# Designs tried in a protein design chat: VHH binders against RNA ligase 1 (RLIG1). Part 7

Target 1, 325 residues: RNA ligase 1 (RLIG1), of Homo sapiens (Human) (q8n999)
Amino acid sequence: MKRLGSVQRKMPCVFVTEVKEEPSSKREHQPFKVLATETVSHKALDADIYSAIPTEKVDGTCCYVTTYKDQPYLWARLDRKPNKQAEKRFKNFLHSKENPKEFFWNVEEDFKPAPECWIPAKETEQINGNPVPDENGHIPGWVPVEKNNKQYCWHSSVVNYEFEIALVLKHHPDDSGLLEISAVPLSDLLEQTLELIGTNINGNPYGLGSKKHPLHLLIPHGAFQIRNLPSLKHNDLVSWFEDCKEGKIEGIVWHCSDGCLIKVHRHHLGLCWPIPDTYMNSRPVIINMNLNKCDSAFDIKCLFNHFLKIDNQKFVRLKDIIFDV

## First folded at step 1 (VHH)

Design n02 (framework vhh_h_nbbcii10_fgla)
Fold by ESMFold2-Fast, scan of step 1:
Structure n02 (fold): chain B 325 residues (1-325), chain A 128 residues (1-128)
Amino acid sequence: as target 1 above (325 residues)
Amino acid sequence: QVQLVESGGGLVQPGGSLRLSCAASGFTFSEYSDYALGWFRQAPGQGLEAVAAISGSGGSTYYADSVKGRFTISRDNSKNTLYLQMNSLRAEDTAVYYCAAGEYYDSSGYLWDEYDYWGQGTLVTVSS
């Protein structure tokens, strides 16, 4: 089976984490809670974290751009999970007193058939050409975002395959304090991963659009670099997330020179997310579609058509973009 | 498509009670037994805070200090529904309440660090 694109691997926390174990007779049962300690992790130190490039961790859903049917295409991440019986067997194995390495997946019986046109992620282990579940029991992969698939209607709203363009949010090339929304050729995004954000994604953490006029945008991973990050100390990062406008973000992803990704999430630091005024939704934004007027090329209710009508306009805040009826 | 839909919000008098429901579609609670389910809230002008959470198996629960003893989280796997029973409501409980599902790890080496799926929210107003 062909493998497609890199899936964002589980990123280790920049700090050594602390977990609350069960069963505990001494504490409230919170096995889901993970908190950062004050100690920088060995994985972060080994990856040369102090030379890494910090970027905003964007709260959305992962997408990938690669060729499909001889054209650049948007793909949505879809991880295959085992059925309930196989999941129970896996969980029982992990809790058993027996040898941990004795467990074997029967992918054909343990998993539902792959969705149409689903392709496993590039790093997915294969045995005899068949994808194998990872350490969590999941098989990461991609599905093409097709206009006739209602499951991916929000994904499809940010691409136009006839003109081979995507609706992208990034830093303005001449002003890092200004955001830019533009139509980007899908060919310029080939082999890149992106985050889809907006009205109907993850509860709309950025407060974009409305039910009547939903707004979704693609953000290339790593596009929002953090320039003024304080020293890598627990208390300094907590203060930065709380008090600095640039710190009104979900978390940080450090891109290390060896390709390693290291993270910290606000939740690791005991802080809340989402928040009402994020750095992203409060920043000024300019609309630069960089397209000639296409007249009737786009549907009246198409998101690209709405942005063409406000082309070259500047908004004080990203969240102020509202489309009239 | 995985979806969480909240219901049961509304206006209630201080000292009153209200029950929120969260209906899951596109997955089953028994199939996602490794996922923690939770309730979060956002008061006007404030950040998001965790209110209550329940493990995928239903055996472990968490409550914020501000609601402990007043709120009860529960799940019904046969109805694919998560509940939040809210008693002795206070003006400070006024918020949009969100249902969420996230990967859950137990004491055997599993851990949970974030929620993957969120509902649209339901408004609860506690006012005279």
Scores: ipSAE 0.000, ipTM 0.147, lowest interface PAE 15.4, mean pLDDT 78

Design n03 (framework vhh_h_nbbcii10_fgla)
Fold by ESMFold2-Fast, scan of step 1:
Structure n03 (fold): chain B 325 residues (1-325), chain A 129 residues (1-129)
Amino acid sequence: as target 1 above (325 residues)
Amino acid sequence: QVQLVESGGGLVQPGGSLRLSCAASGFTFDYSSSYALGWFRQAPGQGLEAVAAISSSGDSTYYADSVKGRFTISRDNSKNTLYLQMNSLRAEDTAVYYCAAGPTYDYVWGSDLSEYDYWGQGTLVTVSS
């Protein structure tokens, strides 16, 4: 059975977390916060966090590119979760402080049938050829983004399977201070994971497009490495997120040598997200589609046709990209 | 800024019904971009208790044993709103009810508070005669 890449698993926080109740002027309005302590988590230490590569945590939804029906294809992350009876049984087991690896799953009874064409994640353990739930009771996996599936309409807007291309945002190869939007061959993205961002993803934290003219983009995971990260201390990270221009991001994902991913979110540090002035929108962006003139400019309106009309233009910031109606 | 705002709380007699709503701003409930969502409650002098949770797809739900068969969680992605329909209310259901959301990648079920990143301000439900 084909398996897909490792980014799909739940990422633990780099610090040990705790829950704090913040009192309000009304007792019925007491917010709860999940906050990072000053202690680096044992999971982060075990993963060799100090040798890991820090990258921007992009606020989107996870995608993967791999072969489907002998063509490079976009896949959307879909984690299978247990039904309510099995979830209750698993949670009661965990509340007894038992090791999650010792919990016995009956996947056929405990989970709804997999969606059509769903494939388990590459690192998913198998017993007798069947995927085994992870320590959270989930089975991470992927579904192909098919044009006729309305649930993935925003995913499908950033690919063109006829030309086998995807709409990608990354750093300009010659200037790390310049962003580039380009049409990238899907074949160049094979076996890579990406983040889908845009107008209808997670409340549009990057301010892309509008409801009338939605704009979505794919960002390859690890495309935005953090070069000048301070020491891995709670107070130093808080200062960096607040005061450094590069720190105007959702969080950090550390890519560890063993393939583990460790995170910290601004909210873990008591900081707000989304924010009005993101690092993403602090940089100019150039449109470089690298495509020949398209004769089908009058076809069904697609993002690729809109970008071809603004090809070679430079914008002061990502959110300034506006398409003619 | 991501915000969750609860509404629908109030005073109700034992055996009555209430519907709580949680309106989200700063993110959407669409399948491709949605968060997993849950309801928690805190009775006077007690700790926080998980009540119900629903997956981003709506296909998986969780209910605490104390509310199973009486409460129903649902979501309307077009309205960016989470609901809790509470039937056959009992005095023991008296609590402040909180709406909570976690990232699409993370486990956000039940009583493990470390999995939830966003919390509402709460709405008071009082069940008394």
Scores: ipSAE 0.000, ipTM 0.232, lowest interface PAE 14.7, mean pLDDT 78

Design n04 (framework vhh_h_nbbcii10_fgla)
Fold by ESMFold2-Fast, scan of step 1:
Structure n04 (fold): chain B 325 residues (1-325), chain A 130 residues (1-130)
Amino acid sequence: as target 1 above (325 residues)
Amino acid sequence: QVQLVESGGGLVQPGGSLRLSCAASGGTFSDYESYALGWFRQAPGQGLEAVAAISWSGGSTYYADSVKGRFTISRDNSKNTLYLQMNSLRAEDTAVYYCAAKTGYEYDSLWTEPSGYDYWGQGTLVTVSS
C-alpha cells in the first residue's frame, strides 16, 4: 500500500531504448519501433529498481479518480501533442544534441487549446501558469468522463455517479488465485489511477464480452503483483515472458519505493502482443457486487444491472462471462 | 474549434445504397500528426460500434468485419469532406451514424476506440426497412 503509486506521468523503460525506423504500408501512423537494449537505464537505477514491486502491465487505457464538482469522479487520460511545425522544430533541436529541457515551447502557438475542464498530470512543471511539455514534447493530463460524451462512452459504462460506484476487477482478498468483480465506492479509489479494459479498448486483448453485449472493467494500477519474476536481465525477462504462465502478460510495471514507476513492454523485447492465452484468462473469477438491493436506476440496460443478475456466480475464466439480453 | 456535420441519412429498403457525408468546418486537421477520420454507429438498444476509419493522407483504412466489401470510406481533401458509401444495406445496418475526428490530442488507442476521437458530429439516422 505504501509503495504503490499512481500513474500520472509517462513511465520510462527499465532498459535504455533505441528507435528503429520501420515504415509500414498497413500502419502509417506507427513508422517507428522502440527496442530495449541490454543496458538497465539510469532512471531505473536511480529509482532503486532492484527493491521495487513488480506488477502486471495491464493492456487498457489509463484513468484517474479525483474530485470533480465536489464529488469523486472518473477522469480519462488525454495527452496534448504539438502541431506539425512545432514537432519539426523540436526534432531538429534534438538532432543538434541539445537538452530537450532547454527547448523553448510557445504553448499557445505550438499546441491546440486544452479541452474543457482538462487538468495537467500531477507534478507537471509550470511556467507562468502554463504546463510545460515533457521530454517527449507532450503534456499529459486528464479530462472528466461525462455521461453524455460519445468519446468516453465506454469509460462512463463502468461508473455510476448517482450511487458513486465503479465496476472493478482485482484479486480476491482471501485468494490471490481468484479474480473478483465488484462495485467499489469511487471514494475508495480517490487519487488512484486505473486501467480501463474490455470489448472496445485496444482491440479487446482479454476477450471480454462481445459487440452485442460489450463488457468493460476498471483495474487499479498495481492490483496484480508478480511474485516469481526472474533477475532483471534482458534475456531472462525474454525467457520468462515466453515460457512462464505468469509471463503471459503485456509487460511489467515496477513500483519503486520513492513512488517512481518504471516499465517494460513485450514489444520493447521484440516479443508479440496481444497473445491468445493471457495470464488474465488463466484464473477463475467470482462476481461479488456488494449491492444487496436492486435499484430502479440500474434497470436501463446498464452494466451494473447485468452484473447484479449474475451476482455470486463463479466463472472458469474472465472471457466466459456472458449476459442474457 | 472544428465542427463536424453529417448528412445523407434516411430511410432505404434492404439491398439499397446510401452515401453519408461529413463536412468539417471552423478549422483544419493538417497541422497535427495524430489525426484520422472515422464513422461510428449506434443501433437501437446497442452500444457504439466503429464502422470505418481513414488516415488524413488516405493511405490507410479500417473496416469492421460486418461492413467489409459493402461499405467504402473516402476523403476529399479539397472539400474537407469525409464520405461513407453504403451498399447492399441490411436491416442490421439501422443505426445513428456519427462522424468523428482524431486530432492533436492522443490516447494510446486503436482507430476503433471512441476515446481516440476528440471531435464528434451530432449523428444522422439510417433506417433500413421495407
Scores: ipSAE 0.513, ipTM 0.792, lowest interface PAE 2.6, mean pLDDT 83

Design n05 (framework vhh_h_nbbcii10_fgla)
Fold by ESMFold2-Fast, scan of step 1:
Structure n05 (fold): chain B 325 residues (1-325), chain A 124 residues (1-124)
Amino acid sequence: as target 1 above (325 residues)
Amino acid sequence: QVQLVESGGGLVQPGGSLRLSCAASGFTFSEYSDYALGWFRQAPGQGLEAVAAISWSGGSTYYADSVKGRFTISRDNSKNTLYLQMNSLRAEDTAVYYCATRSYDYLGKEYDYWGQGTLVTVSS
């Protein structure tokens, strides 16, 4: 199986973007919209966008699987951001049309100390061992998802470190029109990035679960390849997002042959997100846990235990999954 | 303090070859950076013409139709150097050749850095 590149850094837009000034609410600062023009960006052309693999941009929070304390482990995305004073200084610098790479950062003063066990994203530039902020002024990185950390309780709900498994949603291997939810060995996910989605993530754009019975799932980045994407023209993409069922998604991430990731978001095209019925939540799904019941021994309220109770069941739509609780 | 310094220009006969080098200082050719690197030229009395460009990873290249098949752009990130191999040179290739780097912000706006140029003269 072909695996696509990991999502370690921020992605530029496939089109040259333009900032559209919005009316002020009687303040000097005016909110702006970032909109795509009809021109494909030089960054995208440089990355050979026409040979790239288009995939669904999943609306969740980014996760990474790598070794922690000699075990495969889930890590949550945590980008270090500058304090308000440093952010204002950076924005004023950008308003002067200066190159963001020439901005002087005092990381010790401008940023809070790194969280315990935080690691920088792969390929992050370092000067004398210190991570350098990217063009957005952020330092991307990861923190381990530990069971005792309540801040990452939803992340923690989709892994079991005792059995070294994760709860994963992707295409069924024999039918790309069918989704599959299964327990996947964490070792099979090593060095991959994934998107955490569900009830308590980003306002639940996929309508999964409920407050009483929250449902969260991990989706490997690149798992949902777009098969029928039209030509890379602004108007053709707008029509596809509006008129095609497969286009009922947040956006597109192109995986380029040189490892670059390029994106377009519905908002770049002046379209709305979230939407009532997404392509993902309306698709049929089969539960295939691939676990021996004797080996599972999960807590009765654990998400893995709920899926074991519906193992081998097929649902007409992903959003129709309901637990008997 | 971004600086680009070109070298390798000179006088060459038609049909000859030259290799131009561009050494960068004040920044590194990092895979995490969104730097595109390229060569531009300006012939006497003419405007700037884009000749070739290479992506930050080296995975994608562009060539002007006038040089396609004759010129090859490459980069060595460990040496922080950009190259232009010029084969089958013609009188119309006579120009000052400029190394340039182009950086993109989150809005797709371009920020350019240019070298001082190196003269290439193709003459009998």
Scores: ipSAE 0.000, ipTM 0.122, lowest interface PAE 18.2, mean pLDDT 79

Design n06 (framework vhh_h_nbbcii10_fgla)
Fold by ESMFold2-Fast, scan of step 1:
Structure n06 (fold): chain B 325 residues (1-325), chain A 126 residues (1-126)
Amino acid sequence: as target 1 above (325 residues)
Amino acid sequence: QVQLVESGGGLVQPGGSLRLSCAASGGTFSDYESYALGWFRQAPGQGLEAVAAISGSGGSTYYADSVKGRFTISRDNSKNTLYLQMNSLRAEDTAVYYCAAHPRYEFDSTWQYDYWGQGTLVTVSS
């Protein structure tokens, strides 16, 4: 979706929520949870939720593509937090005045210096060149995914800056029932946000690869639109998540016309995630790398080189992609 | 599979302090940072209560209102260890404390915890 606003760390729930703790009359792995009520939130109504485009909430970590060192580049999300002293001052202020916008931040004193080459999120307000913390006292931003930085080794595995390409999962353009893995020019992804998924991300909810042969992929936000969503009613959504194969997903993100993002997670509805049989793994996938025959340009360990060896092959499920078992 | 072991529990007087540790042990736990972690407690005769939680990077934290300002959650990803610093302890903090792992990088109070430690007893009495 080209009308997507800035990616939000905390998207509001489509329903009014309540906090519940469950007694340990039997051992529970869900002793504390936030649950959706039957009531659609005023935030959702104000954002015109009924005209919004519902998409699959992909379980990964957020990325962004923008220019760095005069070339298209992958960036990983990194939000700056205040130091302990500043956080205490902010919390005390909120308890006294309850308006986070009235709090005065001294960013230079209250926050650690920005990480090397960090940039604030595009929608972050600035006062005299300094980014303004949000309602939670955090400054959302991005760091470039540099190929020799071990902290972002999984991020860097899905890009090749020499060829300016990224490894992307999306729907096949001619067949909505078929997934496609392609090498996409980074220039085609400029100013877009994406989700990184795979073996070492969020406990591997999609069952991709293995520790010995890790597999990671980028999914553009909004790439998986939900076509057969029921009416926006609590019970109808519960039934859809439980009974429909298209509902075997983490949740829904609604993309509103004003750029707002609104969500519901399976856990809001008292349902489990992760689940063994995801909708992502219910569809076949074709490998279409769209690269020239210059395979000697890639390291033998490079993920792009592995995909070139299986180029034009079709797999029954995404999790069936195996490199040298 | 994640295996968690708590330590640091014991007897302490009201107003005292304790530091709990939770170490990943036994199994292969090479992606410690992929797990959000939390502390839960169960007081005698009561249900499980969420105490604190921390995201994979340590960037986001949660605290129950009953412990806010007294307890601090932290993690050392280089040592695969989660900590709970408990200050200004009260008799009502007496409980078995459990660490738990959520197989997700990010954490909020909506999410389930799939892996639990065996618990460590904290007793606050004179």
Scores: ipSAE 0.000, ipTM 0.104, lowest interface PAE 21.0, mean pLDDT 79

Design n07 (framework vhh_h_nbbcii10_fgla)
Fold by ESMFold2-Fast, scan of step 1:
Order: structure tokens, then C-alpha cells, then sequence
Structure n07 (fold): chain B 325 residues (1-325), chain A 127 residues (1-127)
């Protein structure tokens, strides 16, 4: 099996991009658009993009599994950003309009202290023990998803630290046209990054659950490999996203042999996201928890307990999952 | 086994028209298919030349400069068939024409990117 890359840092676009001062269709409604040109980027060519593994770019929030307090643990992405004064200084430097002298970060003054137990993203450059901001002026990192932290209640709903398991959505191992929801040992996910999706994440693009019965799931990055990707040409990708069933996704992430991750988003190609009929919801899903010996140990309101009650059931689409409780 | 079978070749006079067909077996032309399909030709004593290519959706096409405006590539997914409509034929178009398929690759619209080839069909443009 080829090892899939970990999403530790921001991914560059597969095409050379241009910034146009037009309103963006992104959720953030930025006053500018970042659009792909027809030229494949040097970063993509250098990473051997033509030999890369293309995967679905899942619309959620990034998570990481690594050791915490001697246990496999779920971590939530938290990027440290500069204060208002430091951000203004950095933006003025990037635009070069006030002719600033060489730019230096003072991490101790320009950023708030790191949150408790925060760790920097893997391979973050450090100077005198202090992480260095990236090209965007941010310091990417992770915080542990602790049971009693209400800020990460949706994250914590998809893990059980007592049994060291996570609630995971992936392809069925024997049928690539079938999705599977299962409990996966957290130890099997060590050093991997995942996307948290569901009811309260990014406006629920996949239509999971409801306010009364929230549903969230973890998808390992690279779990949904694209089988029928066309030529790496702007026009062919636009046609594929618009016309192909498999193309009804947010974007593509290419996993390159050198570990580099490269992306394209529908918005880079002038296309809309979210969309009503996603490829995710075009496939049936089977519940396969493999936890029958432990079912009585779970709290009745726990998401794992709800899935145990529908264990071995098959649903026509992911959004049709309802709990009979 | 994947097979491509060309038909529709023959003798035609300069200025005439022919339509070539390529019937595919062992796989299906559908909207989810990433198969890039193309036509190549080999004139007597010369190497293979790319003539035309079409993406899986039909939304992107390529034509060699020598055939632009005269040839049209198309596909019929319901019939599992690729077509090449050749108009205003010239003596220089005399060649064996091959259809080819490129499976799940980033195609350059060049012969080196194609995995499967038909046996070829001869087109002769002569009086």
C-alpha cells in the first residue's frame, strides 16, 4: 500500500494562481478570488504530480492523531495568528507600499501565548525553541481534544478514550462503491490526519444528522481515492467536476511520492461549493462497528451506542442515517 | 480484455468525406469514465501522428493543426463507440488510422500516453 501524506501544513494549488479583485463565492465571502490559470505549478511538477495519488478533498475541519498522556489521542487544528498590530505590519510588508525595511517576527510580542498543551505542526521551523510563522504569517498546530472541553464537543463525540476507538467513515474494503462506518482503534490512526465532518461543521455540506440528533464522523485524509480522474488540464478538470458523478466533490488532493500534498478546489476553477448532490451521498453505507462485546459499556446518549443499535444495517445514502432511539 | 476495433476506412476521392468508427469492448463509455480517447494515423513510410483526442465528458477536444476545421471527433457512450468525421480529404490524409484509449492518466494528447490500440483501418485519398 502506498503511504498517504499527513495534512500538517497548507497545501499549494496544482495550478499557478491569480488573484482577482472580485467577490468570492467562499463561505468567508472574501473581497477577492484566487483563480487557477491553465499552467501547472512548478511545485506540482517538482513533486511529480503525474505519479501522485488523487483523493477527494473532504469539506470538514482538520484533526490529527498522536500520543497524549501515554495514549493515542485526537487533536484539533489550531493555528496561532498574530495580533492586529503585527498583522497590519506584515500586510504592509507584503504589499511593499510603505517601503518597509526587512521583516522580522517577534513571536513573543506579535502572538498570544500558545494555548495549554498546544504543539506545532510537524516540521515547523523553530528558532531558539520558538516556532516560526509560515508564509501566511500563521503558526499551524494542534490542541488535544479533552472530554471536558466544550469547545471541542463535536470532536470528542467521535472518540472514546476508555476503549481507544474513533468513529470512522471510509470505503468498504471489499466494495469501492460502498461506504462503511466503523469503530477504528486510535492506535491504527497514529500519526495520521483526518477530516471531521457533520452536522455542526462548515454548515453541514454532507447533510448529516440534525440539530436534535447531531452526527459527526472522521474521514482519514486520502481514504477516498479518485479512480477516474481525467488529464491534468484546467478544461478537463472543469468538465469532470461539472459532469462526472465522481466529480461532485469539494476538490482534489494529490498525495505525491515525496510526501508533498497539492490541491485544487472547485472555487479555483470558478465553480460553486457546496452543492446539493455530493458524490459522498451517491453511495450506500453499511454500519460495521465490530464492538458487540462492549455495547453495554457505552452511555445510552453516546454516538457509539446509537451506531451499535443500527449495527449491520445498510442505508441508501449517508444522509439517510437516522437513529431509532 | 479491452479491445478497440476500427471501421469505416476505404478509398475516397480528394475533397470527399469519410466517417471512421471505433467500437470498444471490455469496458464502457460512460460519464464516470476518465478514458481519454483518440485517433492516430501512420502514413506510408512515416511515424505515428496524433490526429484528434476527446476527453471522457466530451467537453475537451484536441486536433492536430493539419486537420483543424476539417475533422471532428465525437463519442456515443450509449453505443460504446468513438467517431472521426473526416471532411475535405486530401492526398496527404492517406494513412492507416488507429483509435487508442488512455486509462486514468494525465494525457498529453500524444501517442506515448495511450495504453490500448486498435488494429487500424486504411484510408486512401486518390482519384
Amino acid sequence: as target 1 above (325 residues)
Amino acid sequence: QVQLVESGGGLVQPGGSLRLSCAASGFTFDYSSSYALGWFRQAPGQGLEAVAAISYSGGSTYYADSVKGRFTISRDNSKNTLYLQMNSLRAEDTAVYYCAADFQRYSEYTLSQYDYWGQGTLVTVSS
Scores: ipSAE 0.000, ipTM 0.102, lowest interface PAE 21.3, mean pLDDT 79

Design n08 (framework vhh_h_nbbcii10_fgla)
Fold by ESMFold2-Fast, scan of step 1:
Structure n08 (fold): chain B 325 residues (1-325), chain A 127 residues (1-127)
Amino acid sequence: as target 1 above (325 residues)
Amino acid sequence: QVQLVESGGGLVQPGGSLRLSCAASGFTFSEYSDYALGWFRQAPGQGLEAVAAISSSGDSTYYADSVKGRFTISRDNSKNTLYLQMNSLRAEDTAVYYCAATYEVTYDSGSYTYDYWGQGTLVTVSS
């Protein structure tokens, strides 16, 4: 294995942004706010934004499905970051030269050793076979989600490598108003990226499960297309995010015909995230596992076993899914 | 308009070989619009089965256990074509074979499976 999978491309904002020196509403706490102006960006216009397909921006952690040891496998995104000494050197350099790509990294000294089986993302620049940090000073990559790795226990809860399946949330094929949770062959997900969401991911913005009964799900990127989006104007989008049920989402990702991804986040528009009642968690959902029942093949703690017990049940809201003892 | 067109199917005797081709139009096999490509099949009276898949770089491949060691998937980016070399064919390989493509480097268009599909080509293995 050389390099695997592309990390999610840097997504420019659909609007020209401005920086205001005010406390940020972001969870990571920023000393400034990045806000959208009313002007559509040149990048968006160049990418033919008006013909692009808008989809829900899902608040989770990025995953990738590709082969590992001759079988389809789930990989978790893991970006390598510099140590504190190297980070200080990098920040000092930015103040003097302003171009992060001109900074000279000593990867072996500046970064901790790569985790076992970590592979750099395929878009990562390489010099003499060594990965080069991006403009943020990070080296993006992927780690296989192995059953024995406790760091990825939530990731591993949504896959079963013996049956080569993943637990996926998507639209019901015959009813666009209905969500479906099903076991999807990992082979059907090959070379796709997905968001892992749930109880222990990003503070559980979708209110799924509980600490005592955690619930996690995979959502393929682009799975939730937005059909009733208003005109691409700042005020119209603000009204849509605030007033429409479909607008109770983190943001929008536009998929352009040239492959470019363009975004807007609620925070760009001065709006809050997370919010109590998201569109996703309030939608009706049906459980269609489509698996031959073999209860002895799953252990009592397996998330797939819990879903098999509620197979063919319909819930009024996604957040109402609760597993009994 | 994105299109995938399969060719190379037909009648073959057990133990024989066939090479399937899939010509893609409406997109290119490049780093700007890289597609992961795969072959699926549907035997009479059965569901759709994944047969083989190849990443945009060609570095990662998948094969179903039923075909591993007998089938080889490959791609030619300069010809915008995907291939499936099928050797040591068995009666159980009789199926309609579909070419499929999905975005590897970006989000898909709202599908959790492959986004683009060909019309299929029939492979019949019989004496």
Scores: ipSAE 0.000, ipTM 0.147, lowest interface PAE 16.4, mean pLDDT 78

Design r01 (framework vhh_rezetamig_d1)
Fold by ESMFold2-Fast, scan of step 1:
Structure r01 (fold): chain B 325 residues (1-325), chain A 122 residues (1-122)
Amino acid sequence: as target 1 above (325 residues)
Amino acid sequence: QLQLQESGPGLVKPSETLSLTCTVSGGSISSGDYYWGWIRQPPGKGLEWIGHIYYSGSTYYNPSLENRVTISVDTSKNQFSLKLSSVTAADTAVYYCARETVEYDYGSFDYRGQGTLVTVSS
């Protein structure tokens, strides 16, 4: 249809939250700091949180795989944001102690035109055929990752549309303590959301590659299940994030049986992110490209070609993967 | 254009019950995506979350206040209300009603009423 994929903007915190009225200097779109209380939320209990599958919340940028021009294709999440004048007007409205009855968006004036082929997210509200900004003043959507668009050069580096493959990081199927990098058919990823991570994404929290030899990878959402999670109590989760090696992650996303996603971020618990020693960097990784030798015709500067040269090699950690050419 | 408006007495005597109502316009309370809550700000202090209600009628309260607080919802009037019993001078604050939401990275109150000052005094 005209709207693609689900957006995770309504992923509730596992705990009831409280607001501290002190705006962060780092994330300007949030007017205050949100902290978790010790009470498990209604949404989490209603979703049967105690039977849910906890997974690592990966720090990257959201992607989606769906059909485009009759082919499996990678899409990048692109949320349209208001211009600086409209954003200031919106922030003044949110910080006002007066009733916000007068606030209205003028999408044509307040937002830049939508990018070529941009499609609103599946749950985006519309009025008179126009997408309505969400509670943060953003309009969520998707853009196809085309090879000639330099804005998505890091996204495009992890796909090869000629061979219909993507460069994916996940657990080895036979060993959950081992990471695997492989070329996965794009058709195997249809209707799935993924996180793009790497050198030029969110300040490189996982330490992948280098400026001279950038490395980016796709991680399917839910690929990293947490095994040693303690009881669902505020203090126990704080201790786990601080002391357990498996807890050296951005946060947790619980996948509930009804399809609901529930989260907690380190920031909800008053903890820092990013951190120097992540759990992602503590595990060995094996390269298993599953490609025929005839595919060595790949462009010499292509990331897939670099991985073919180290196919079947095992590295102590992700940061040890560096290409010299 | 969601609008929340508090109403109720601005003066309450010690030991009595503080009662406030929030009227919601421009949106429906009967939504599974949101919680409808109360927060307060005592003079010179930060915000304190009181509790919230889900459209099903399920309530969650701040543990420090739970023995004194009751929140109810009237979906036919698009309203929800707060009752805080056995009030003392420490309950003097500006009271706000709010819609609670969560984003991918953070949760926050996305809409608040203008606030109403409630003074507890004889």
Scores: ipSAE 0.000, ipTM 0.173, lowest interface PAE 17.0, mean pLDDT 81

